VH-VL binders against p40593. Designs and how they scored, part 39

Target 1, 148 residues: p40593
Amino acid sequence: MIHPLIQRLTTTLGYPLLDADGLDRQVRTQPFSVLFFAGDPQRFPEALDVAVILPELVKAFPQLAPALIAGADEARLQGRYGFSVWPSLVFLAGERYLGCLSRVLDWGEYLERIPAILAGENEDLPRIPVLSPESGTPSCSPMETSES
Key: E = the ipSAE of ESMFold2; O = the ipSAE of OpenDDE; V2 = 0.75 times the mean of E and O plus 0.25 times the DockQ between their complexes.

## First folded at step 24 (VH-VL; framework fv_concizumab)

Design dd5 (at its last read DockQ between E and O 0.36; V2 from the best seeds 0.00; counts 0 for: pae E 2.9 > 2)
Fold by OpenDDE, last read:
Structure dd5 (fold): chain C 148 residues (1-148), chain A 120 residues (1-120), chain B 112 residues (1-112)
Amino acid sequence: as target 1 above (148 residues)
Amino acid sequence: EVQLVESGGGLVKPGGSLRLSCAASGFTFSSYYMSWVRQTPEKRLEWVAEISGSGVSWFFPDSVQGRFTISRDNAKNSLYLQMNSLRAEDTAVYYCAKEFRSGKYYFDYWGQGTTVTVSS
Amino acid sequence: DIVMTQTPLSLSVTPGQPASISCKSSQSLLWSDGYTYLNWYLQKPGQSPQLLIYEVSNRFSGVPDRFSGSGSGTDFTLKISRVEAEDVGVYYCMQSIRWPYTFGGGTKVEIK
């Protein structure tokens, strides 16, 4: 079961719950995003603190579109951004990775670090290509029946 | 032929709740993003909500975020909009709209709409 | 939000004459995929909106060849080469490059 404090982000605050397809749409349509990779709050209790802090960060930085990553997709989508510590907030400019903030930080640290992340000091970070779903139209090549 | 049929509109007081439904037919419903778009009495069109084909991902504008929820039942080819904490400015004709195709963020088909009136 | 501005607000046209509607966006609608996410809808009297033009210049299925879309970046035009009685309604431009999707205020086309 999703912890009530994490579930509140989607059910009460209306934050998107993103699978892989939803994430591709989020980064396509939002100028700036903050993605919450919560992990398992039983393993990572700090996820609950970040779930409380995230709405306050969005108020402080209204240009950020918040979203929660779906638990079933967390492991797969973690590989896209290369963080290793849980929980993590991943910051994006469209499809461009800007940085991440892992674990719970003090409020002052968020206020100091987020502006620097958003200013794009990491311009050299690779644009992660959004894999467009290949419309695999099966080319039914007609079998030429060789009349022998 | 693609058909979208909205229902559940009506008169409601400010602070009230209403649930809209859209019945879809003529296409593979679960393969498309679906949206709600409203038209104000002044004839302004406003996007209200979007939901993924799976129903996992949804998006709202700031004007309705935290008050509205979108859901779907792919087994019933049905789209829903739960509207809570309704305001006078939510008065509109609400249309169910189908995305044209995957990765194309525009609507090819709209329902006939259902009217929502929020008044004291 | 991206602001969509349509001009004129209304147009009264003699049948068989051309019509032109302008749509301007506050930001470029060109995406990195090379597509421009501007669409046109027509709402006929007493009907729901219907897709007319997608991605600036592509006619939707069943749309007559008298309709054409053009433009780039922030400036777009819908043209009707010869207005017919069935073309009466309100035309809306829409951007779909960013959340939220936004529409122009509409242009009412009437026959003289």
Scores: ipSAE 0.849, ipTM 0.913, lowest interface PAE 0.5, mean pLDDT 92
Fold by ESMFold2, fold request of step 25:
Structure dd5 (fold): chain C 148 residues (1-148), chain A 120 residues (1-120), chain B 112 residues (1-112)
Amino acid sequence: as target 1 above (148 residues)
Amino acid sequence: EVQLVESGGGLVKPGGSLRLSCAASGFTFSSYYMSWVRQTPEKRLEWVAEISGSGVSWFFPDSVQGRFTISRDNAKNSLYLQMNSLRAEDTAVYYCAKEFRSGKYYFDYWGQGTTVTVSS
Amino acid sequence: DIVMTQTPLSLSVTPGQPASISCKSSQSLLWSDGYTYLNWYLQKPGQSPQLLIYEVSNRFSGVPDRFSGSGSGTDFTLKISRVEAEDVGVYYCMQSIRWPYTFGGGTKVEIK
């Protein structure tokens, strides 16, 4: 059931697969986390592209501790972070939500947006936070596909 | 009431493999994270692996990452540690340990241990 | 990794006298949930470790009240008010706040 490209993240690269209790342990351990909400790759095939890219993102941003979210927990946790599109990468500082990136982006956009997220900023201009457990964090809004 | 019984230890050469088992009883096994903890000949305690109650999540320290695999069979109340590419520094007594539920993450019950010796 | 440092390395105590063991962590063990993730274990000769104290000061079931724990942040103490022959063994502190979970190096307690 699990696609080989996603499976390699956990079995070969050693990225943890987190249930809700595992996420609690991850946030206590890691100063920064990137959480991969892959969804079902049959429904969301871009998840496979993100699965290929994620190890390269971690190499480029080595402070990020990567993890996958167990499929059974994705819907419950999705509402906490406010993303509405799969796949998504969710960025945390400890337990604090920093932001997210949905769907697949080109490499240059990751290099531009991830540093802003880690610094606590999503965009240079109008910051419209969405309420979250951390309060005041920027929303995880994907780019419009019809216009990009 | 809680019992944990390890087995599968022995003498192996460097580069060899062993599979440890832990038989659990006296509690609802599938509800608890389980760990392996080892004690070196110098009497140092080192956490080695943990696995969630469902078996979906597992974790290792860097020292064994990529060489050890943890698994469980909840129908048989059994926990396993597959150890590959064994090194001399893996020589230890290996304990099976039950974690307390509710996010406290301490080892409330330990087994008697099984000895692994890695020697050429 | 969080380093757990125990002192002393060994204690020789006359029966009925108190004993005190110190444990220091390289980082705070207090988390935002209000819990301090420090535990104490005793390993008697020829036995596996057994839980004595969880969450700094709570005695586990069956542990005599002569054992007590205290401390906060990074500094913790285990006390035995009156050492008995059955208390002989190696005492370990342990943190469970972050992976990898780590133990102190141990403190051997003996009767004189």
Scores: ipSAE 0.424, ipTM 0.765, lowest interface PAE 2.6, mean pLDDT 87
ESMFold2, look of step 24: ipSAE 0.293; ipTM 0.729
ESMFold2 (binder alone), look of step 24: mean pLDDT 93; pTM 0.950
OpenDDE, look of step 24: ipSAE 0.816; ipTM 0.895
ESMFold2, fold request of step 25: ipSAE 0.394, 0.366; ipTM 0.753, 0.753
ESMFold2 (binder alone), fold request of step 25: mean pLDDT 93, 93, 93; pTM 0.952, 0.955, 0.951
OpenDDE, fold request of step 25: ipSAE 0.772, 0.833, 0.843; ipTM 0.884, 0.904, 0.911
ESMFold2, last read: ipSAE 0.355, 0.339, 0.399; ipTM 0.739, 0.734, 0.758
ESMFold2 (binder alone), last read: mean pLDDT 93, 93, 93; pTM 0.950, 0.953, 0.950
OpenDDE, last read: ipSAE 0.844, 0.807; ipTM 0.909, 0.895

Design dd6 (at its last fold request DockQ between E and O 0.31; V2 from the best seeds 0.00; counts 0 for: pae E 3.2 > 2)
Fold by ESMFold2, look of step 24:
Structure dd6 (fold): chain C 148 residues (1-148), chain A 120 residues (1-120), chain B 112 residues (1-112)
Amino acid sequence: as target 1 above (148 residues)
Amino acid sequence: EVQLVESGGGLVKPGGSLRLSCAASGFTFSSYYMSWVRQTPEKRLEWVAEISGSGVSWFFPDSVQGRFTISRDNAKNSLYLQMNSLRAEDTAVYYCAKEFRSGKYYFDYWGQGTTVTVSS
Amino acid sequence: DIVMTQTPLSLSVTPGQPASISCKSSQSLLWSDGRTYLNWYLQKPGQSPQLLIYEVSNLFSGVPDRFSGSGSGTDFTLKISRVEAEDVGVYYCMQSIRWPYTFGGGTKVEIK
């Protein structure tokens, strides 16, 4: 079942819905992409929050070409990017994986993390200091913060 | 033998709508991306839409984005192009085209075409 | 968009003589997979386009070996070693490396 808030992204806002072959075509054309892996909103209700937020993220970062991943292809493409938490936003430069953001974040955290992802800084994160993009998966988890 | 037969062309006024159909046979229709390609009166060829084998993915150039819709019915081996808000520059012969193989981005078979004329 | 430029606009050839058609792209058609996404089509009089050559130099099934394709990067050539009456029509090059897929303006080949 496709939830109306997610369906709005494709049918009203015109975001492409991509299978694996469609993604290969998008990466040939778009300098930067943000891919929305919504999962099943009944299991992952935060997907609905991300569906509301994503158009605002695209307005804030207009170089990003948004797209949704077809539900039947999510498992195949999950293996390419190695995230394990839904929903996820996956960021690409052309065909190159830059990083991902899982679940829903505060607006300020998006504004902080997305520029770092687009600059390619995730490959140098301390938690994955020796991994390359081709050898392992970067962390998609939000940065943990602690306040006293 | 691969066969693609287009239908639904005609004369229409600017701002009007038209729906094209393509009947496919001789191959496993659901396994292939399909496209619409048009040929203008000046003989220019222009790609105007593509759709994935399952029908869940589709793409358009900017010239038709928001005005054209592509769809398929795999149970009937049929491809469709809904054209809205038609303009004089949409006048062309419209071809249904089959992708050679998934992941190979060229058209190996084309239909005979159906003519769309947009004029006052 | 990738602009595809064909020359000449037309050729008039005596049967049995060679013909050569140039196609130039505004960007490289070589992708990181090592493949070059340039294709050639022939549209015979009163017919729809038919695939002639894919990926620069590969002849499609049933295409006579008097046809050949060559080139790399942005410069490509289609050659007919000995033109026959059935070869008349308009030849188009096409790039399929990225959206929107684009075609050259065509080269009309006639018998004189």
Scores: ipSAE 0.381, ipTM 0.759, lowest interface PAE 3.1, mean pLDDT 87
Fold by OpenDDE, fold request of step 25:
Structure dd6 (fold): chain C 148 residues (1-148), chain A 120 residues (1-120), chain B 112 residues (1-112)
Amino acid sequence: as target 1 above (148 residues)
Amino acid sequence: EVQLVESGGGLVKPGGSLRLSCAASGFTFSSYYMSWVRQTPEKRLEWVAEISGSGVSWFFPDSVQGRFTISRDNAKNSLYLQMNSLRAEDTAVYYCAKEFRSGKYYFDYWGQGTTVTVSS
Amino acid sequence: DIVMTQTPLSLSVTPGQPASISCKSSQSLLWSDGRTYLNWYLQKPGQSPQLLIYEVSNLFSGVPDRFSGSGSGTDFTLKISRVEAEDVGVYYCMQSIRWPYTFGGGTKVEIK
């Protein structure tokens, strides 16, 4: 069950809840996104603090389109951005990764760091190669039995 | 044949609530993004909401975000729009619209619409 | 939001004559995938909108070949080579490159 403070982001504030398909649409249609990877609030209690802070960040930075990552997709989508600490706010320019802010920070730190992250829009940040799963279709090359 | 049939429109006071429904048939409902699009009395078309085939992901414009919710019941081939805190500017014909296919971003079929009037 | 501007607001056409409608976007509708996210709809009197053209120039299934779409970037045109009585209605362009999706104000086509 999703914690009420996290659930309010989607149910009360109308933030998107993103699975993998929803994320592809979000980054395709929004110039800038902030993705909330909450994790399990029982394991990471700071997720509740970030859930309270995120709406205030969106007010301070109205160019950011907020979204919550669906819990069932968090592990898979974490692999796309390479962060290891929970909770995390992932910042994107379209599909381009700009940066991540993990754990809960002081309000002043958010106000300082977010502009710097967003300024990276103009920098050629290395595209994290989306490792497309090599569909290793085993080419069963038929062994030509040379009848000698 | 693809059919979309809207219902639930009516007269409501400002600050009131209304729930719209769309019954879908003639296609695999769960495989498609669905949207609500409204047409104002001035005949302007406005996108109102979108929901993924799974029902997990949804999107709103700022004009209705936090007031409207979109949902679907794929077992019933039904789309819903819950509208809260209604305003006079929400007065419109509301259409259910089907996306052609995932990643195309255009609507191939529209319902006949249901009328919502917000008035004192 | 991307602003879609249609011209003219209304057009009165003699049957068998050509018609042309312009749609301009405030931003380019060309995406990095090489697709241009501009679509055209027709709303006939007393009906819901129907898809005519998708991605600038592709006719939707069942749409007559007298309809054509062209343009690039921010400037788009819908043409009807020979207007028929059944072509009466309001034409709308739509962008879907960014949220929110936005429509032009419409162009009313009437027969003289």
Scores: ipSAE 0.814, ipTM 0.898, lowest interface PAE 0.5, mean pLDDT 92
ESMFold2 (binder alone), look of step 24: mean pLDDT 93; pTM 0.951
OpenDDE, look of step 24: ipSAE 0.357; ipTM 0.794
ESMFold2, fold request of step 25: ipSAE 0.297, 0.381, 0.348; ipTM 0.725, 0.751, 0.742
ESMFold2 (binder alone), fold request of step 25: mean pLDDT 93, 93, 93; pTM 0.949, 0.954, 0.949
OpenDDE, fold request of step 25: ipSAE 0.781, 0.784; ipTM 0.887, 0.886

